# Designs tried in a protein design chat: VHH binders against FYVE, RhoGEF and PH domain-containing protein 5 (Fgd5). Part 10

Target 1, 194 residues: FYVE, RhoGEF and PH domain-containing protein 5 (Fgd5), of Mus musculus (Mouse) (q80uz0r647to840)
Amino acid sequence: RALVIAQELLSSEKAYVQMLQHLSLDFHGAVLRALENVEQEGREPLAQEELRQGLRELPAICDLHQGILESLEQRLGDCGEGQPQVADIFLAREQEFEHHAAHILQFDRYLGLLAESCLLSPRLATTVREFEQSSQGGGQSMKHRMLRVVQRLFQYQVLLTDYLNNLCPDSAEYDNTQSALTLISKVTDRANES
Short names: E, the ipSAE of ESMFold2; O, the ipSAE of OpenDDE; V2, 0.75 times the mean of E and O plus 0.25 times the DockQ between their complexes.

## First folded at step 8 (VHH; framework vhh_7uia_1)

Design y3 (from x2 with F27S H32Y T105S; at its last look DockQ between E and O 0.64; V2 from the best seeds 0.00; counts 0 for: grease 25.9 > 24.2)
Fold by ESMFold2, look of step 8:
Structure y3 (fold): chain B 194 residues (1-194), chain A 123 residues (1-123)
Amino acid sequence: as target 1 above (194 residues)
Amino acid sequence: QLQLVETGGGLVKPGGSLRLSCVVSGSTFSRYWMAWVRQAPGKELEWVSSISSGGSYTYYEDSVKGRFTISTDNAKNTLYLQMSSLKPEDTAVYYCARESIYMRSLDEYFDHWGQGTQVTVSS
């Protein structure tokens, strides 16, 4: 049962990375180009600078999850019958999860800044509208798509809890999974407390 | 099997209020993100609001922020949407949905849906 849940981690991570690549490579790049054109006209609105800084979390989160995916593929590419070992993949990346904390804390702020910037820049507004309309999800709002970035850590809490409940309590993987859950929960709690 | 049942829809005048309820059965409710999604006549589905597992974080589509409040009662496995300052453009079928924990497809945002409840805002 543990192996089934580990495979669920892998398959959902593949989909999550695909979503992050669309946001980080396509949307983020297009927004930065639109913002740069405004700055070249000699105006440098503080809202656009703050928005640029907030969007930097997307590439960092994408890099984090590409690493997690690669490690999961290595560990689970061997169709073993024994107990899987995936918890250390998360433990090895503890500091990188701070990018998620930053994203959670500033989510409403920089999405509001994006909306304000769209009022001031028709080019940016067109970029956002075109990205929303071209999504494979049938036009899901940009805010909800960005919220999926927030949700992944909470999804890990569900998946890792189910995983833990299907491990032998005296195994090293059980202990490591408890540590991974503690790591993830601290990130989500830290964002809530500030 | 997980089941979601919405209630509380109806006819209200502009500026009025309604509270929608969604009773969840067959699974632990508080472990999952929950959402309200609506569909106006002839329009596509529109995400309205989400609440995190445990209830600590709430998020709203810009057009409803400040007017709608999402909340939960974990003891009763119930999700709420308190709607105030209702406008004709809020007229829609409102669905309770569970946010997917498996993103096996880029378009799979919700894995369970209620049957919906009609909200009509008209003079």
Scores: ipSAE 0.524, ipTM 0.777, lowest interface PAE 1.9, mean pLDDT 82
Fold by OpenDDE, look of step 8:
Structure y3 (fold): chain B 194 residues (1-194), chain A 123 residues (1-123)
Amino acid sequence: as target 1 above (194 residues)
Amino acid sequence: QLQLVETGGGLVKPGGSLRLSCVVSGSTFSRYWMAWVRQAPGKELEWVSSISSGGSYTYYEDSVKGRFTISTDNAKNTLYLQMSSLKPEDTAVYYCARESIYMRSLDEYFDHWGQGTQVTVSS
């Protein structure tokens, strides 16, 4: 049954990456373009810079999860009906998860700045609205979509815990999965302590 | 089977307060993010607020931030939405929902829903 859970992890990762790509490629790009126009108008340059910095985490997070997805696909493709090895996928990327910590920590700040900027720039407001109305997002608000990036770590906690509960306690994968869970928890805890 | 049951809706004047409750049964309440969503007449479903497992993280849509408070009581398997300074624009059916691990559409963002409770804000 561990394999089944790993497959669910893969399936959910695929869906998540698709959503994340839309955020990173389309939304991020569109907002940056809109912000460039606002800057040319001489409005709130410092606040805009802070916003850009906050949003910069999206491409990095997207790269992280694309890598995770590729690795999951490779590992689950190779294991057949045997015991999968997936925990090390997370462990190998410990440093990259710092982008998640930053995202969580700065979430309210940069989205607040975005909201404020939208009040000042009708063009930016339109850009955000168009994104929210896009078909790929299912009508979800931009903020809720951004929240999904936060939620994914908690989803890993659930999925990896279920995965762990179906592993042999004496296996290396069991220990690695515990380590992976610890890693994810550290990221979420760091954000909460700030 | 997972069941979500909302209560606490009603008619209230602008500036008034309501507290919505959602009792969750048939599953482990504390494992998942929970959310409130609402649908106003003639409008699409709108995300209102989410809370993490354990209640450590709370998030709100901008229109309700500072007015609404989401919380949980794990011992009671209950999700709450305290609404204050209510506005006519808050009139909607409010649904309790469990956040899904999948995200392609609004229906996939939430994997379980209650039947909803009507909130009407009117003079």
Scores: ipSAE 0.868, ipTM 0.928, lowest interface PAE 0.6, mean pLDDT 91
ESMFold2 (binder alone), look of step 8: mean pLDDT 82; pTM 0.841

Design y4 (from x1 with S52T E103Q; at its last look DockQ between E and O 0.81; V2 from the best seeds 0.00; counts 0 for: pae E 2.3 > 2)
Fold by ESMFold2, look of step 8:
Parts: C-alpha cells; structure tokens; sequence
Structure y4 (fold): chain B 194 residues (1-194), chain A 123 residues (1-123)
C-alpha cells in the first residue's frame, strides 16, 4: 500500500542522510585539511580550487536531505490511520535539487582531480584511503560512494512510481506525486546526458 | 525465486580476456542499478562497476576503466562484464549484485548477491 511505501521512503531517507553526513562532514573536512597542507608545500591553485568548489555541493545536498527527512518524520510520525501526504515535501524544494544537478554533471571530473591530487600528495592519498577503509565507509571506494549520491534520485523514481501506483488517480496526492516524479526526472536526465 | 547466477570465470594468462555473465530472475533489470563487486584472497570486497537502470550509463572503479565493460541484455535478464588486458591484480571472486533501493543502514549498498565466479590471472 501507499502508506507502506511512504514508510520505506522515510526509513531509506534516514540511511541516506547518515551516508551524506559521513561524506559531507567527516570526509570533506579531512580532504580540505589535506589540501591546505599541499598548499603550504607547493601551490596548485586551479586544480585544488576546482576540487574545493565541487566538494561544496555535498554539504548543500546534505542540507536538502536533512530537510526532506525532517518533513517526512513530521508527516509520517503524526500519521495514525490517516492518508499519507509526502509529494509536496519534494515540490517545496525544487530549487534545492539543483545542487544534485550540479553534482551529477561534475562529480566524475572532481574525482579525477582528487586522484591527480593524490598522486602529488601522499598525505591526501592516505586520507582518502583511510576514509575508504573506515567502519563508516565499509570498504567502499570513494567513487562508488559519490555515485551513491546520484543513485538516490533514481531510487526516488522507483519509490515514487510504486507510491503513485497505489494512489487513487483522481486524488490531489496522485497529481502531486506525478509532479514530484517530473521534478526528479529533470534532474536525473542530466546524468543520462553526461 | 530471486536469483543471481554468475558464470564465465576461469584461469587466464596476463593480458588475456574473459566475459562474465550473471543470469537474473525474479526482478526487472530496467528498475535497478546492477553492479560487479570482487574480492581478492584475504582482501575486502571492492566495487568494480555499475550500470544504471535502463543501461544508459556505466561507471567503473579507476583501476579497471578502459579494460572492463559492463553491459546488460534485458531480453535475457543477463548482466555481463567483459574483461580485457587482465592483470594478476584482477585475481578475485567476482560477484554480480543488485544495488539497493532501500538504504536502511550505512553498509547496505547491495541487497542481493550471486554466489560468485573465480577469476585467476596467472602465468
């Protein structure tokens, strides 16, 4: 049913936010500190600044999804026997999904820049390897973790399509869910264009 | 009923090629990202490659990019990994896996796995 799928959207969003927090707060800080050390040893201004700019999208994406999670918790935490209503949570944040569009277009280039920087800095290479091996990282490569940021939008398409198929077609929630799917599809289409 | 079965592993000399297959039943490829993951002896699992739902784009770990090609055949419900220019470092058990759409814990990136097929690259 629709409520079961909405609850799965909530629980999977919790896990996604935890993953984003790990990438945005723990990894991002460690990489920036390592890049500062490279600057002190020898300047590489363009490649390092480009990498910093790309990494700034992760905190913005994390903030977006913390807001989505909070709204889902409020909406579904109050739902005893009531009809779920979640589609507007996505629609209200349409502009903020542009951070995902930026990430989709740029993440492979930024990982390439990170790899090149790791060749020049053993400290940075050690930082990345330690993060990949940490218990929070579970042995996953950095590239795969960055790819998971993109994958959530495709997961939304699956979840919201299943949700839509369990709503009354003439309901307001049905119309809103169609609009939310359109919003998400516009963002993911950029992944298919790269 | 949901099954993933890998085949095509074997012994090959450095520089050689292999094609791995994973026959899938119980779900529709067009709704899921699929992946290959490998584990070398005594090492942790390592993501190798992913393919998007519908097959539009592919992603690779840097160490295999340019040498490996992931693909699907939706009519046969089969995932492939074409491996070329094989190196001794590619020796591992190779698993096909379905990428999870429900990420309920930090370490649940894959929700279904095959049994694996051994690839050995040796002179």
Amino acid sequence: as target 1 above (194 residues)
Amino acid sequence: QLQLVETGGGLVKPGGSLRLSCVVSGFTFSRYWMAWVRQAPGKELEWVSSITSGGSYTYYEDSVKGRFTISTDNAKNTLYLQMSSLKPEDTAVYYCARESIYQRSLDEYFDHWGQGTQVTVSS
Scores: ipSAE 0.426, ipTM 0.727, lowest interface PAE 2.3, mean pLDDT 81
Fold by OpenDDE, look of step 8:
Structure y4 (fold): chain B 194 residues (1-194), chain A 123 residues (1-123)
Amino acid sequence: as target 1 above (194 residues)
Amino acid sequence: QLQLVETGGGLVKPGGSLRLSCVVSGFTFSRYWMAWVRQAPGKELEWVSSITSGGSYTYYEDSVKGRFTISTDNAKNTLYLQMSSLKPEDTAVYYCARESIYQRSLDEYFDHWGQGTQVTVSS
């Protein structure tokens, strides 16, 4: 049923947002503080700026998905056992998904810069290691965690496709879901440009 | 039933090469991101590489980037890891893993694993 798939979308979104919050609020902040110290030491200012710019997408992506989550919770809470309306949640946020596009395009670059910066700054290296070892991250590498941000869009492709396959083809939700899939695909295709 | 079976591990000298294979069954292979992970003795499980659904894009841990290549053959339902320039620190049990689509917790990044194949890099 479409509703069941929507519920799975919601449940996975909750977990995803929790991870994003950790990346955006904790890791991002800690890394920026560490980078400030590196800058004060006069090391690799241009590379550090590029890294900061790359990481800047994290808070924006977090905000995006927090909004998606809130909307999903509201929509699925109100629909009961009826047909949910979830596709427009994505469509309404088309512009915000540009942050994902940026993340995808810059992924290897800014994470490479992060790795290099860790070689130059023991403080930054320690900061990254502490987060990699944190319980909230499951002990996974930071790069792996950051990759989850990319993966989520591909998960949307699968989830929304399954959702679509369980909708009435004559419904407005069907058309909107197709549009949402197109939107997501445009973003994921940006990986080809990286 | 869902199954992942790794093969291709073995003993190799530093600088050598190995190719791991993972044959999957019981699910639509092309729908899922697939990954290689490894666990060295006394160390935590480590992500090595991922490949997107359908094999379009690949991602690597920094320590293996440029040396390892992940790929798929959808017709054979097989995941590969070509390893070159192997180092002693690459010694580990390598697992083929399916990445979750319906992840409900942070610990459910992978939802299915193979039995693993031992890779030993030693002089």
Scores: ipSAE 0.836, ipTM 0.912, lowest interface PAE 0.7, mean pLDDT 91
ESMFold2 (binder alone), look of step 8: mean pLDDT 82; pTM 0.838

## First folded at step 10 (VHH; framework vhh_7uia_1)

Design z1 (at its last look DockQ between E and O 0.71; V2 from the best seeds 0.00; counts 0 for: grease 25.2 > 24.2)
Fold by OpenDDE, look of step 10:
Structure z1 (fold): chain B 194 residues (1-194), chain A 121 residues (1-121)
Amino acid sequence: as target 1 above (194 residues)
Amino acid sequence: QLQLVETGGGLVKPGGSLRLSCVVSGFTFSRYWMAWVRQAPGKELEWVSSISSGGSYTYYEDSVKGRFTISTDNAKNTLYLQMSSLKPEDTAVYYCARESIYMRGDYFDHWGQGTQVTVSS
């Protein structure tokens, strides 16, 4: 049962990373290029810098989850039908989850700045529109897609809790999973500070 | 079986208010992020608002921010959308949706039948 849940974790991570890569590589890159044009026009340089700083978390978050995915694939590939070890994958990356904290805290701010910048730059507006209309994402708004980055941490809480409930309480993996849940909770609690 | 049942839709004048309700059954309500989405005539499905598991965090699309309020009552397994300052462009079928946890291809994994909201003078 624990293995089945771990497999669900892996499957969902694959899907999430694909979405995240689209955000990080396509959207982030396109927006930055469009913003360069806005900056050349001398329009609100401070606001643009804040927006760029907010969006900078996307590549970092993408790198984090690519690493998580690779580790999950390795661990689950190696364990066969035995007890998987996946909790330490999260624990080893505690510092990297600060990018999620930043994303959560800055969410409304940088998306607001993006919206404002779109009003000032037709090129940026077109860039955002084209991204939203892309085949990837099912036509969901950029804001909702960005929200999925926040939601992933909450998904971890659910998945790891289910995982925990199917582990032997006397196992090291049980303790590590509790620690991982604590780690994730500390990050999600940052939403209260926004 | 999983069920989401929306109620509260209707015809209102511009500037009016409506409160939508969604009663859910067949799953642990507090386990999931919940959302409201809407589809206007001839338009694509649009995300409106989401609320975190437990109801602590809320998010809105820009067009409804400041006018709509999403909330939950876990004891009643009910999701709400309080709509104020309604505009004609808010006219749509509103759906209650459960946010997917397992990312199996869709943002939402379960939907209600929807409730019609019409804003017209």
Scores: ipSAE 0.873, ipTM 0.931, lowest interface PAE 0.6, mean pLDDT 92
Fold by ESMFold2, look of step 10:
Structure z1 (fold): chain B 194 residues (1-194), chain A 121 residues (1-121)
Amino acid sequence: as target 1 above (194 residues)
Amino acid sequence: QLQLVETGGGLVKPGGSLRLSCVVSGFTFSRYWMAWVRQAPGKELEWVSSISSGGSYTYYEDSVKGRFTISTDNAKNTLYLQMSSLKPEDTAVYYCARESIYMRGDYFDHWGQGTQVTVSS
């Protein structure tokens, strides 16, 4: 049952990386280009700087999860029914999860700043509308679609808890999974300190 | 068996208030993100609000921000939506839903039956 949960982790990670790539490569770049035009016009640089700083976390988050996905594919692509070993994939990337903590704390604020900036810049508003029209999803707002970036670490808590409950308690993987859960919980708890 | 049961809907005048409740059973409530989603007559489903697992973070669709408050009571396994300054545009069936953890297909994996909210003079 541990293997099934690990495969669910892999499958959901693939979907998450695809979403991050869209946000990090397409949206982030288009917004930054539009913000450079607003700067040349001399408009409210402080809000733009806050938005830029928040958007800089998206490429780093995308890079983190591309690495996690690649490692999960390597570990689970050749799995022949034995107990999986995936927890160290997260442990090896402890410092990189700080990009998530920063993003969790500031996500709603950055979306609000973007909306405000769109009122002041028709070019930025056009860029955001084009991105929203290119996105896919069934009946959910763009804001909710993008909220999935924030939700991933909380989803890991559920998935890894279920995984842990299906591992042999005396195994190294059990110990490593406990450590991975502790790591992830520390990141989400730092977000609570706002 | 997983169950989500909404109550608290009804008819209210513009400017009025309602509090929706969703009593949850069959899973560890505090481990999951929960949401309210609504559907006006003849319209598509619209996400209204989400609350993080454990209750620390709340998020709102722009049209309800400042008027609606999502909250939880973990001791009672209950999700709430406090609605204030209600407008005719808020008329809809309101559903509570559990947010999916698998990032596939539907954003929500379990739904309540819905409760009708009607805002009319």
Scores: ipSAE 0.515, ipTM 0.755, lowest interface PAE 1.7, mean pLDDT 82
ESMFold2 (binder alone), look of step 10: mean pLDDT 84; pTM 0.860

Design z2 (from x1 with S105D E108N; at its last look DockQ between E and O 0.70; V2 from the best seeds 0.71)
Fold by OpenDDE, look of step 10:
Structure z2 (fold): chain B 194 residues (1-194), chain A 123 residues (1-123)
Amino acid sequence: as target 1 above (194 residues)
Amino acid sequence: QLQLVETGGGLVKPGGSLRLSCVVSGFTFSRYWMAWVRQAPGKELEWVSSISSGGSYTYYEDSVKGRFTISTDNAKNTLYLQMSSLKPEDTAVYYCARESIYERDLDNYFDHWGQGTQVTVSS
């Protein structure tokens, strides 16, 4: 039963990483290129820099989850019929989850700045619109897609809790999974304290 | 069986207010993010607002920010959308939706939907 849940974790991570790749590679890149034109015009340089800083979390978060995905694939591929080890995948990346805290904290601010910048730059507005109309993402708005990055941590809480409930309480994996849940909760709590 | 039932829709004048409710059953309400989405005539489905499990985090699309408020009552298993300063552009069928946890593709942001409630804003 724990293995089945771990497989659900892997399946959802695959889909999530695909979305992140689209955000990080296509959207982020395109937006930065469009912002270069705005900067050249001397418009709102401080606001633009703040927006750039906020968006920088996307590539970092993408890298984090690509690593998680690779590790999950490896661990679940190697475990056969045995007990998988997946909790340490999260624990080993504790520092990298700080990017999620930053993303959650800055979410409304940098998306607000993006919206404002779109009013000033037709090119940027077109870029965002084209992204939203892209086939990838099921027609969801850019903002909602960005929100999925926030939501993924909460999904981890649910998935890992279900995973925990199907582990032997005396196992090392049980303890590690509790630690992983604590880690994820700390990240979300930090964002909420602001 | 899992159910989401929307109520509260109707006809209002511009500047008016409506409160939508969504009563859920068949699952642990506090486990999931919940959302409101809407579909206007001839337009695609549009995300409106989401709320985290527990209600600590709320998010809105730009067009409704400052006018709409999403909330939950866990004791009543009910999701709400308070709509104020309504505009003709807000005319749509509004759906209550559960955000997916076990999604396996990019098109499945939501795993369950209500029947929808019609909101019409017209002078």
Scores: ipSAE 0.850, ipTM 0.917, lowest interface PAE 0.6, mean pLDDT 91
Fold by ESMFold2, look of step 10:
Structure z2 (fold): chain B 194 residues (1-194), chain A 123 residues (1-123)
Amino acid sequence: as target 1 above (194 residues)
Amino acid sequence: QLQLVETGGGLVKPGGSLRLSCVVSGFTFSRYWMAWVRQAPGKELEWVSSISSGGSYTYYEDSVKGRFTISTDNAKNTLYLQMSSLKPEDTAVYYCARESIYERDLDNYFDHWGQGTQVTVSS
């Protein structure tokens, strides 16, 4: 049962990384390039600089999850035997999860800054419209797609709780999974501290 | 057995209000993100609003922000959508949905759906 849940963690992480790669390479990259052109024109409101800083969180989140996925693939490969050991993958990356805390706290603010920046930059507005048009379909608005980045830590809480409940309480993996859940909850709770 | 049941739809005049309810059973309601999604006649599904597990974070599509409020009552296992200042373009079937945690498909972010409740805004 623990192994089944660990395999689900791996498969959902693969899907999540694919979504992050799409957002990071296509949308955020295009927005950042458009913002660089505004700087070259010498017209940079404070909101655009702040937006630039916030957009840099997504590449860091993408890097984090690519590392998690690689480690999960290494640990879980094509094995159907033994008790899995995956909790330390999360524990090793504690500081990197702070990028998620920043994203949770500032999600609505960054979207508002993007809208304001589009009013001031026709080039940026065109970039955003083109991406939104390419991303429509299936109940999947651009805003909801970006919200999925926020949701992953909450999904981990569900998955790791189920995983924990299927581990031997005397095992090191049980203890490490409790620590990983504490780490994830600390990040989501820190986002509530504002 | 997992079940989501929407109620509260109906016919209202522009500017009116409705409260939709979604009674949930078969899973620990407070552990999951929940959402409202709507489909206008002949149109694609449109995400309306989401609420985080535990209720701390709420999010809205821009066209409904300030007019709609998503909320939960964990004691009743019920998700709500309070709609005010309703417009004819809000006419749609409204679905209660659970945000997926086990999806393997990037284009499908909801793993369970209700049957929907019709909201019609007209004079």
Scores: ipSAE 0.579, ipTM 0.807, lowest interface PAE 1.5, mean pLDDT 81
ESMFold2 (binder alone), look of step 10: mean pLDDT 83; pTM 0.848

Design z3 (from x1 with K65R R98K; at its last look DockQ between E and O 0.74; V2 from the best seeds 0.69)
Fold by OpenDDE, look of step 10:
Structure z3 (fold): chain B 194 residues (1-194), chain A 123 residues (1-123)
Amino acid sequence: as target 1 above (194 residues)
Amino acid sequence: QLQLVETGGGLVKPGGSLRLSCVVSGFTFSRYWMAWVRQAPGKELEWVSSISSGGSYTYYEDSVRGRFTISTDNAKNTLYLQMSSLKPEDTAVYYCAKESIYERSLDEYFDHWGQGTQVTVSS
């Protein structure tokens, strides 16, 4: 049963990474290019920089999860019918999850700035609209897609909890999974502490 | 069986208020993100609001931010959407939805839906 849950983790990670890649490669890049025009016009330079800083988390988060996905694929491919080892994949990347903390904390702020910037830049507004209308997004708004980045950590909490409940309590994987859950919880709770 | 049942829809004047409720059965919804989505006539399904498991985080689409409030009562297994300052553009069928944990494709945002409740804002 633990293996089945790990496989669900992998399957959902694949889908999630595809979404992130679209956000990071297509949306982020296009938005930055559009923002260059706004900056050239001397409009709201501080606000634009803050927006750029907020958006910088997307590529980092994408890199994080690409790594997680690759590791999951390798671990689950190698374990056959045995007990998989997946918890350490998260533990090894503890510092990288700080990008998620930043994303959660700044979510409303930088999306608000993006909305304001769209009012000032028709090019940016068109860029955002085209992204939202793209076939790869399933018709979801940009904001909702960005929200899925937040949601993924909570999905980890559920998935890893279910995974934990199907592990031998005396196993190293059990302890590591508990540690991974603690790690994820610290990240998701950070916004509440601010 | 998992079931979501929306209530509270109706006809209101612009500027009016409605409170939608969604009673959940068959699962403990406190473990999951919940959402409201809506579909207006001739338009695509639109995300409206989401609430995190436990209710600590709430999010809104830009068009409803400041006017709508999503909340939960875990003891009652009920999701709410308080709508104020309603506009004709808010006219739609509103659905309560459970956000998926086991998404296998980009289109699997939600795994369970209610039947929907009609909200009509008209003079």
Scores: ipSAE 0.844, ipTM 0.916, lowest interface PAE 0.6, mean pLDDT 91
Fold by ESMFold2, look of step 10:
Structure z3 (fold): chain B 194 residues (1-194), chain A 123 residues (1-123)
Amino acid sequence: as target 1 above (194 residues)
Amino acid sequence: QLQLVETGGGLVKPGGSLRLSCVVSGFTFSRYWMAWVRQAPGKELEWVSSISSGGSYTYYEDSVRGRFTISTDNAKNTLYLQMSSLKPEDTAVYYCAKESIYERSLDEYFDHWGQGTQVTVSS
């Protein structure tokens, strides 16, 4: 049933936002502080600025998903017998999904810049190692943990396809869900073209 | 019913090559992200490589980038890991895994995986 799948969308979004907050508030913040110390030492500011700009995608993605979560909670918090309406939540945020496209496109580059910066800054290297060792997973590489940011859009494709298959084809929600799937696929496909 | 079966492991000399295969059943293979994960003796699990649903994006842990290639064959429901320029540090049990649809906890990053295949790199 569509409502069950919408509830799974909500529950998985809660977990995803928690993961994003860990990455964008704790890790990203610690890296930025370490980069400010390197800048004060007078080392290559342009390379450091490029890394800073790339890492700003994480807070933007976190903000996007906090908004999606709030909207999902509002729409699904009173689960009457009516059909759920959630597809427009994604449609309303089409431009904000560009942060995901940017992250997919530049993922390997930004992690490479981080690794190079760790060679130049023992403090940054220690920050990253401590984050990895204190991580909730214990053994997951930082690269794989950051990759999970990208994976959400593909998870949406799975969830929204299952959702669509359980909607009445003549309903507005069916049409909106098809549009949401097209939006998500456009984002993942556009990043692929680069 | 959902099964992941790895094959292709073995003993190989440093600098050698192996091709791991993972035959998948019980789910639509191309719909999900798939991964290879390994565990060396006495060490924790280590992510090796992932491939996106549909196969458009591939990602590698830094120590294997340029040496390993992840790929899929949708007609055979099979995930591959082509390993080249093997090093003693690559010695591990290799698992194929289906990446989680949900982000419930770090221990659940992978929904399903097989029993693994041993890769040993030694002189």
Scores: ipSAE 0.501, ipTM 0.763, lowest interface PAE 1.8, mean pLDDT 80
ESMFold2 (binder alone), look of step 10: mean pLDDT 80; pTM 0.813

